VH-VL binders against p14714r889to1111. Designs and how they scored, part 25

Target 1, 223 residues: p14714r889to1111
Amino acid sequence: YLRHEVKDPEKAISFLQDLLHSSGLSEDQKRLLRTSVLCREQLAKVISDSDIEGIEEGYVELDCSEFGLQESLEAVVKQVMELSIERKVQISCDYPQEVSSMRLYGDNLRLQQILSETLLSSIRFTPALRGLCVSFKVIARIEAIGKRMKRVELEFRIIHPAPGLPEDLVREMFQPLRKGTSREGLGLHITQKLVKLMERGTLRYLRESEMSAFVILTEFPLI
Key: E = the ipSAE of ESMFold2; O = the ipSAE of OpenDDE; V2 = 0.75 times the mean of E and O plus 0.25 times the DockQ between their complexes.

## First folded at step 10 (VH-VL)

Design g3 (framework fv_ontamalimab; at its last look DockQ between E and O 0.67; V2 from the best seeds 0.00; counts 0 for: pae E 2.2 > 2)
Fold by OpenDDE, look of step 10:
Structure g3 (fold): chain C 223 residues (1-223), chain A 118 residues (1-118), chain B 112 residues (1-112)
Amino acid sequence: as target 1 above (223 residues)
Amino acid sequence: QVQLVQSGAEVKKPGASVKVSCKASGYTFTSYGINWVRQAPGQGLEWMGWISAYSGNTNYAQKVQGRVTMTADTSTSTAYMDLRSLRSDDTAVYYCARGDYYYGMDVWGQGTTVTVSS
Amino acid sequence: DIVMTQTPLSLSVTPGQPASISCKSSQSLLHSDGNTYLYWYLQKPGQPPQLLIYEVSNRFSGVPDRFSGSGSGTDFTLKISRVEAEDVGIYYCMQGTHWPYTFGQGTKVEIK
């Protein structure tokens, strides 16, 4: 039911975005529009996920295409800005220009979903103290697999101040779904499952005395 | 300093109920769980159950299931363990312990002695 | 329930000598997240238990380096390189991989 009801509005948004694209926008406006398009597409994809069980069981197929990592990361950050402002938690992005300028082949929308969920969770469970910051770091390791093909291993590290996630959410993230799984836990669990679908995908959550961190590892063909 | 402080010793008759409290301090209460572990005189440690201070979700050991209720009051950072239909074999020192996903039970209360006697 | 079996149940050690305690689980303690949640606790006389080792081999904060944990799957070991008087008590292994949590029987360590 929900899938059908959201289709028409989604199509309308898409159509309007196309019109805006053709209306002579500035470069900055074009950038905003691109980000909005990515967010819309991500929304549409999540809504289309009618079978949570399928994700849980790993039967979801990835839709791979060429994408720019910079645009992806921008879309992720924009998704959490409202919460960041509300919680008075700053976001510090830390990745070199070489990383952001990469063009990759993979499921960008799933990547956005993963990163946005983990970043949102990190912000949500950061104390509302003045001056606290969530750090979003990206590390890349390029590997040559022949004369013309390159792959990149990406590490996404989302660091937030202690105490971090509640214990039960960490549990729910890594344990099978139950009737009593929280909404937050479900999101984290699905995120963990999505990461596993990615090439060499791993998700870890570190808890230390002063900080906690999501660590996501994935590999992509580098274009 | 992270601390768990439990309520005082209890003497109960068979069939009665006991409620032990565990007050947490020095950390964010809702970020962790609380485990309850008991130890009969001269015996080993027995896990009774776990409660999330965040969600209130619980897991109980089968041996005490139906007779135990664990609760957590976030406003006072206090966990409670209510054990009903007490038996002589429930005589033990009862411990609360802070639960962490990775570190297990890293901080323990001082223990509460519960004696069940006719 | 997972059964945790410790050996020996009692150990008398001369100060300065090493000690070793074995803990075996009836099932693998490898969690789906890739970690193994095996813990060692020490209960000194008249005190509550205290955490020594978490996740098989990691010393908890404040734990002396003479304590070490090792193992995998179903077989685990706690070693004390040089036993001191303050090490007297009952040692418990505990698995936290599966519900319900379960403890070993305990190993009483005494000084000769």
Scores: ipSAE 0.880, ipTM 0.938, lowest interface PAE 0.5, mean pLDDT 94
Fold by ESMFold2, look of step 11:
Structure g3 (fold): chain C 223 residues (1-223), chain A 118 residues (1-118), chain B 112 residues (1-112)
Amino acid sequence: as target 1 above (223 residues)
Amino acid sequence: QVQLVQSGAEVKKPGASVKVSCKASGYTFTSYGINWVRQAPGQGLEWMGWISAYSGNTNYAQKVQGRVTMTADTSTSTAYMDLRSLRSDDTAVYYCARGDYYYGMDVWGQGTTVTVSS
Amino acid sequence: DIVMTQTPLSLSVTPGQPASISCKSSQSLLHSDGNTYLYWYLQKPGQPPQLLIYEVSNRFSGVPDRFSGSGSGTDFTLKISRVEAEDVGIYYCMQGTHWPYTFGQGTKVEIK
C-alpha cells in the first residue's frame, strides 16, 4: 500500500505532503520535504509547458482507440476522490447505464484529462461546508450516419455551488497564456485547447447566482 | 448584500500621491476581480486597470502605466489604488467595481472624488 | 485601444416613447472564446454607473424588460421601448473583449 503510493507520481506527492503533517519530523526535515515537493511540482510544470506549446499551436495528434465510457468515467472519479475527501465535498454522479455502457472510438486519455481537470477545479473551488456537492452529469445524443455507423454527442456537465472559479482563472482558461499564469490557470487553458481539438468540441463555463458549471460538448463514433 | 465602500474625498497638489481604498462585503472577495474607473468633471468613463483578488495579477491602462499600483488585501477584503505623480488632469471621481468574466463590472462603489490643484 | 463610438451623443425623448442608441467599435468584439463582451451602463445624475446589459443582449438582474440590446461584430444597439422618468441619465457602451477595456463617449438621455 505505502510502497504503491510512493511508486505512483501523484500518490508520491500526496504521501510526501501527508508526511509533512506528521509531528515526528524536525523542522529541518520538514523544510527539506517541502523543498522536494516544490521541486517535483516545478518539474511537472516544465513538462506541461512543453505539451502546451504543441497544444497551443495545434501540433498535438489525438491517439484514438476503442474504449468503454463506464471505465473512463470511473477512472475520472477515482482520480479526483482524494481531493473530494480532503475538502469534504461530495461528488454526485448521474449517468444512466445506457450512456455509461457505450463503447466509443476516440482519445480516452485526453477525455480523462479534460474531465479530471474540470472536476478537480470544481472541487477545489467549492467551500468545505457540510452538504455541498459537485454534480457530474453526462447526457448523450445518438445520431445515425449510416446503416451500421452511429455517432454520439456527449454533453458533460460539472456543476458546483456558486460563485465557482475565481474570475482570474476563468480569464486564464480562455486567454492566451502569459508568463505568471497560475498552475490552475494553465491546467484549465490546456483543457479548453484540448476540447477544441476534439470533434465538435466546445467548452463553456457558466456562472449563475446559485451555481456554476463547466459544460463540455464533444462527439465520438459509437462502436 | 453585495457592497463596495470607498474611502473619502481627497484634495492634493500636483506631484503628490493618493491611495483610494475599496472595502468589499457580502460576497467571496477572491472570486471576483476589482476594476478601477475614473471620470473627470463633465467627461465620460475611463478604465484605469484591473486586479485579481485571487492572484494579485494586474492589468493597467497605458495612460496610467508606471504611475499606478493596485493591490488587494484578502484578510480585510479591501482593494487599493495608489496613483502617484498627480497632475491636474487626474482630477476625477474614482470608482472601484467588482469584475466578473461574463457580467463585467456588476457592482460599483460610491466613488471617491480626487481634486488636484495648485 | 478599441475606440467605441456612440450616436447620438444627446437624446431628448417624450415620456412613453422609444429611444435607440448606437454603439460602434473600431474592431470586432468577438472573443476567441466565442462570446461578445459588449456592455451597456446607465449613470444617473450623482450616481455611479449601473449595469444594464451584458454580452450584447442579456439583461442584468433587476433591469426592466423595456431595455433590450442587439448587434454583432462592430455594430450594437440599445433600445428602450418606453422611456420613463427614472431612465434619465448618461448611457455608456463598453467593450470587455480586449484589454484595455474602453467606453463609448456616452449618450445623455433626457425627458422632454
Scores: ipSAE 0.557, ipTM 0.805, lowest interface PAE 2.2, mean pLDDT 84
ESMFold2, look of step 10: ipSAE 0.499; ipTM 0.775
ESMFold2 (binder alone), look of step 10: mean pLDDT 94; pTM 0.951
ESMFold2 (binder alone), look of step 11: mean pLDDT 94; pTM 0.951
OpenDDE, look of step 11: ipSAE 0.489; ipTM 0.799

Design g4 (framework fv_cemiplimab; at its last look DockQ between E and O 0.30; V2 from the best seeds 0.00; counts 0 for: pae E 7.1 > 2)
Fold by ESMFold2, look of step 10:
Structure g4 (fold): chain C 223 residues (1-223), chain A 118 residues (1-118), chain B 107 residues (1-107)
Amino acid sequence: as target 1 above (223 residues)
Amino acid sequence: EVQLLESGGVLVQPGGSLRLSCAASGFTFSSYGMNWVRQAPGKGLEWVSWISGYSGNTYFADSVKGRFTISRDNSKNTLYLQMNSLKGEDTAVYYCARGDYYYGMDVWGQGTLVTVSS
Amino acid sequence: DIQMTQSPSSLSASVGDSITITCRASQSISSYLNWYQQKPGKAPNLLIYDASSLESGVPSRFSGSGSGTDFTLTIRTLQPEDFATYYCQQYYSYPYTFGPGTVVDFR
């Protein structure tokens, strides 16, 4: 069921890659291509997560490797750009170069899946009014353990105009899966469970009078 | 500063009625679900009821269904518990607490004592 | 209704001790469990939600673990302010239920 829904994004990415490959590539174009490949790999992981019982019980294994945070964040923003344009919702990114230049050890593709799902949901439920935007912020706190071992606590904030997600969707994200769970609710529920699998991972959805936000906390070894 | 303050706890005869209030401040009240939790003297905690900030949906413990009603006035930042057909077993300190349950109840009031006795 | 049990019902400990409290559900509740601390004459405080997620401002000496039916709260270096009663609470299904509590007393 989710395979049919996800295939269209893969076609769009494949088309872009074919177009860019047909010419001589600059370093900027190679970076775009690498980002597109990461998007394709992320979608493949989403399709393979059809085992709902395994997600509920935490049977999913993380696939850890070294990755650059900048490339991951660029892939996330790229994945949501089509919807941002379609809905006329601006995306404001606030992650300093010092944070984005970090190299981490962890499951890059699951991190991208988590961030893209929350960002897509935020865009989907932002009214199509001029001047409205979704804010994507990253805050880091570094802890040194010995002279060569460092860890970083990352806080991701995805902030959008009130009222935000429908209440039923927020309930589906956090409550046990039930018969009749929506497609959007299932995606968000899986996302919430994946955050829990990450080191010190927490996900909260906050509502304020002017804005609502996803707040995601996790830690990574810093390379 | 986020604060919750309960009021209305008094001595009531069996079969009587009582309405508790909880005044909220320091946060966007309408954005949070609210709970009532009670604790009989010398006993543990018992969840009583919850009301959504968004939809007004409500849930109750089996021990109070049909006798208690939960409501809120978002314009006054106030949560209410209407307690009818009171029994001796309803004697407890009643707390209001902020939270949608799935994040836990992160802010609690100081409680108000309800005593049901002849 | 989902019945929650806790063990021990009480324990005595000294400052600096490491203690463990267990909570058991009558059926699987996945990870849908919270832990609360209550000091005498005070309202409860949230310590841990979703079985293992530490609430903001809670010291790192507290940790939670478990899933399914068996859950554990651990305090690794007991401090004077940790002498209190501890409750687990499930939110898997309505009605939500608390465990009976574990009293942690000074030896």
Scores: ipSAE 0.060, ipTM 0.630, lowest interface PAE 7.1, mean pLDDT 82
Fold by OpenDDE, look of step 10:
Structure g4 (fold): chain C 223 residues (1-223), chain A 118 residues (1-118), chain B 107 residues (1-107)
Amino acid sequence: as target 1 above (223 residues)
Amino acid sequence: EVQLLESGGVLVQPGGSLRLSCAASGFTFSSYGMNWVRQAPGKGLEWVSWISGYSGNTYFADSVKGRFTISRDNSKNTLYLQMNSLKGEDTAVYYCARGDYYYGMDVWGQGTLVTVSS
Amino acid sequence: DIQMTQSPSSLSASVGDSITITCRASQSISSYLNWYQQKPGKAPNLLIYDASSLESGVPSRFSGSGSGTDFTLTIRTLQPEDFATYYCQQYYSYPYTFGPGTVVDFR
């Protein structure tokens, strides 16, 4: 029912975005519009996930296309800005221009979903102390497969101050879904499952004495 | 250094009660779930109980349900196992163990021996 | 409850040998399986998590494989310090359960 009811408004938003695109926008406005489009598309994809069980069992197919990593990362950061401001937790993005400027082939919307969920969780469980920061790092390793084909291994590291995520949530993230799984746990669990669907995708949650971190590894064809 | 140290293991009569303690150091205790695992002399490992570092949720093996309770004092970085109505079958070395992000128990104490005998 | 079994219960091997230990679950546990090593008088040490992931600090000669109900721990080029008892453990659901253990002795 909900999926059906949100479909028409979603399409309307899409249509309006198209109209705005052709209305003589500034470069900055165009960038904002592009980001909004990516967010809308991500929303639509999530809504379309009617069967969580399918995700749990790994039957979800990835929709791959060419995308810019910069735009993807921008969409991710914008999704967590409200919470960041509310909790007074600063986000520090740390990746070189050479990495963000990459064009990749893969499911960008799923990548956005994964990164936004992990980043949101990190912010949510960072103490609301002045001056605390969540670090969002991206490391790229390029591998040449042939004269004309390159792949890139990406490591997304989301570092947040101790104490980090509650153990219960970490458990819910990595264990099978059960009756009573929390909303946050469900989101993280789905995220973990989505990462596994990605090429050489892995998700780990590390605990150190002073900080914790999500570490997401995945590989993409480099366009 | 990350460490766990169990204490409280002694000789007790059947039907008696005993409380074990596990002192944690070197990590943020409240952030981790904690386990008790026991090993009877010459036998294998048996999971006993788990307690959340956040929600307070607890789980128990059927063999100890209704008799054992697990608790923690995060202000003291200490895990407890209250054992009531002890039986001979409860004789074992009791280990406290920290769960990891991948749900392996990555840190263990040295264990404390509980002997239940008349 | 999920029952865990291991095979063999014991084996003898020499330094340099490659050995394999199997673990079986009474029902599918996906990849939610850990392997532990225990030496006499000592607490267990985590070797493998998530069926095939090597714990930090563990030598690469240790490897785990499998999913569902059947799992394997392999030790390549057995070293003197590897003679111990090995346990598998599922964390698919509560209560957590261990296999009965496999003793690896020096031949």
Scores: ipSAE 0.021, ipTM 0.595, lowest interface PAE 6.1, mean pLDDT 90
ESMFold2 (binder alone), look of step 10: mean pLDDT 93; pTM 0.946

Design g5 (framework fv_ontamalimab; at its last look DockQ between E and O 0.61; V2 from the best seeds 0.00; counts 0 for: pae E 4.7 > 2)
Fold by ESMFold2, look of step 10:
Structure g5 (fold): chain C 223 residues (1-223), chain A 118 residues (1-118), chain B 112 residues (1-112)
Amino acid sequence: as target 1 above (223 residues)
Amino acid sequence: QVQLVQSGAEVKKPGASVKVSCKASGYTFTSYGINWVRQAPGQGLEWMGWISAYSGNTNYAQKVQGRVTMTADTSTSTAYMDLRSLRSDDTAVYYCARGDYYYGMDVWGQGTTVTVSS
Amino acid sequence: DIVMTQTPLSLSVTPGQPASISCKSSQSLLYSDGNTYLYWYLQKPGQPPQLLIYEVSNRFSGVPDRFSGSGSGTDFTLKISRVEAEDVGIYYCMQSIQYPYTFGQGTKVEIK
């Protein structure tokens, strides 16, 4: 019973928040409902910590299904829009129609999680100067396997102005977690681990004189 | 032009402390770590530790653990290495070096000679 | 600590001739990210060390193409296809796969 209730915290929180906005509750009922919402937020954090542990050890199972690449990429940009506006950093998207119209088989949620975190980090560490831009590029190469099945290699490039990430965040992304790991470093580390779970997944962070970039390579069955 | 400029030579007695400075210029100070490496006369290179100029986090070599403190001042783009309870075998040239995860220690200071003698 | 062992410790080379320096680590320098954290430095007389080769085989900016690195796992080699007078100094290998970072003993290269 307890596990079921804990496993649905976001839906339960949304329902409880809607109920709290009702004008028919007494003040005591509202107090109890607000307390329940706070408890559910704490439980959601515990579940998230459990997922992090599984990701760190490499035991997370991908939840694969068919998905459209265009919709996934649009969702990623939407997820980072608030920070982009806040920092006055524009996002330039460059993926051709033949790439964005692809339908793939894979874990759409984890792909969005990976791309959102790297895009957020790129925006966060772009200087807040007029007219600076983060470039989001997707490059595809189709590979026929056994003539009965097609796969696509996708290369995601998230390019931002130099200097980019602080060196210790790059270390935290790739090295084992340790005491004093920052919140930003933890997010990047989890992202790196998720990329390693993806088919032929690799993640590199390039630091060059004028720009820095996340380069993410992964492979999907093409529908 | 990326540059690290260190403070001048020091002569100390056993039991004293020394603080070496390393001033960075020509790059974004908080984007790189600062390593400290020493070289005893006629000897090879010995890594002492590093500090993140971004977070202030440190990692020290075991041999100097407990005697060393590394700090970074982002307002002056300067890193410091404070070595306490000096012994005669601490006599060395002390280098600071900019750290990058992929390139390693790519830019080095000119070195600071520390002599410990009675 | 990872022990880095260089061979030879001293090398006298006729100008224009090749040179080869070996570096052996006590543990594999291949990390789970697929990268190998082995570096080569040159310390010219009276100067601080300078980076030559990063991640086994990549020449750092401004390093002449007569320098090349190779190797894997625990065994690494720095080669100079033809030694010039400006190449005199002490060469160090270094690992950064784990703390503490450690250097080899150094190989002194001289012109004869």
Scores: ipSAE 0.303, ipTM 0.692, lowest interface PAE 4.7, mean pLDDT 84
Fold by OpenDDE, look of step 10:
Structure g5 (fold): chain C 223 residues (1-223), chain A 118 residues (1-118), chain B 112 residues (1-112)
Amino acid sequence: as target 1 above (223 residues)
Amino acid sequence: QVQLVQSGAEVKKPGASVKVSCKASGYTFTSYGINWVRQAPGQGLEWMGWISAYSGNTNYAQKVQGRVTMTADTSTSTAYMDLRSLRSDDTAVYYCARGDYYYGMDVWGQGTTVTVSS
Amino acid sequence: DIVMTQTPLSLSVTPGQPASISCKSSQSLLYSDGNTYLYWYLQKPGQPPQLLIYEVSNRFSGVPDRFSGSGSGTDFTLKISRVEAEDVGIYYCMQSIQYPYTFGQGTKVEIK
């Protein structure tokens, strides 16, 4: 039902974005439009996920294409801005231009989904009283495979102040789904499953005395 | 300083109920869970159950399933363990312990002695 | 339920000498998240248990460096390089990989 109801509005948004694209936009406006398109596509993909069980079982296929990491990261950050403002939690992005300028081959929309969920969770469970900051770091390690092919291992580290996520949510992230799994836990669990679908994908949550962190590792062909 | 302070000793008759409290301080109560562990005289440690102070979700050991109810009051940062239909073999020191995903049970209460005797 | 088996159940040690306690689990304590959920606790006489080691080999805050944990899968060891009088008590290993959490039988450490 929901899939059918959101289809027409989604198509309308898409159509309007196309019109805007051809209307002589400034560079800044084009950038905003690109970000909005990525967000719309991500929304459409999530809505199309009719079988949560399929994701749980790992039967979901990735839709791979060429994408720019910079645009992806921008889309992720924009998705959490409202919550960031509401919670009075600042986001500090820390990745070199060399990393953000990379062009990769993979499922960008799933990557955005993973990063946005983890970043949102981090913001949600950061104390608001002291104007604390969530750090979003990206580390890249390039590996040469043969004479003409390069791959890059990406580490996404989302760091937020202690105490971090509640214990039960961390557990729900990695444990099989149950009847009593929370909404937040379900989101994190699906995120963990999506990461596992990615090439050499791993998701870890670290908890220390002063800080906690999501650590996501994955590998992409570098274009 | 992170602390768990439990209620005082209890003496009960068989068939009665006991409710032990565990007041938490020095940390964000809802970020952690509370475990309950008991120790019969001269015996080892036995895990009874777990409650999330965030969601209220619980998991009980099969041995006490149906007789135990764990609750958490976020307004007072206090966890409660209610054990019903008491038997002589329920005589033990009962501990509450803060539950953490990584550290396990890192902070313990001082213990509450519950004696069940006719 | 996962069965935790400690050996020995009792140990008498001369001060300054090393001690070693073994803990075996009936199932692997390595979880899908990459962590191994094995813990060591010390219960001193008349006191509640206190955490010594978390996740096999990590010393908890305030724990002296003479304590060390090692192992993998189903076999774990707690070592005390130089036993002191304050180390007297009962040591327990515990798993938290699945419910119910289970403890070893405990190892009583005494000073000769």
Scores: ipSAE 0.609, ipTM 0.838, lowest interface PAE 0.9, mean pLDDT 93
ESMFold2 (binder alone), look of step 10: mean pLDDT 94; pTM 0.961

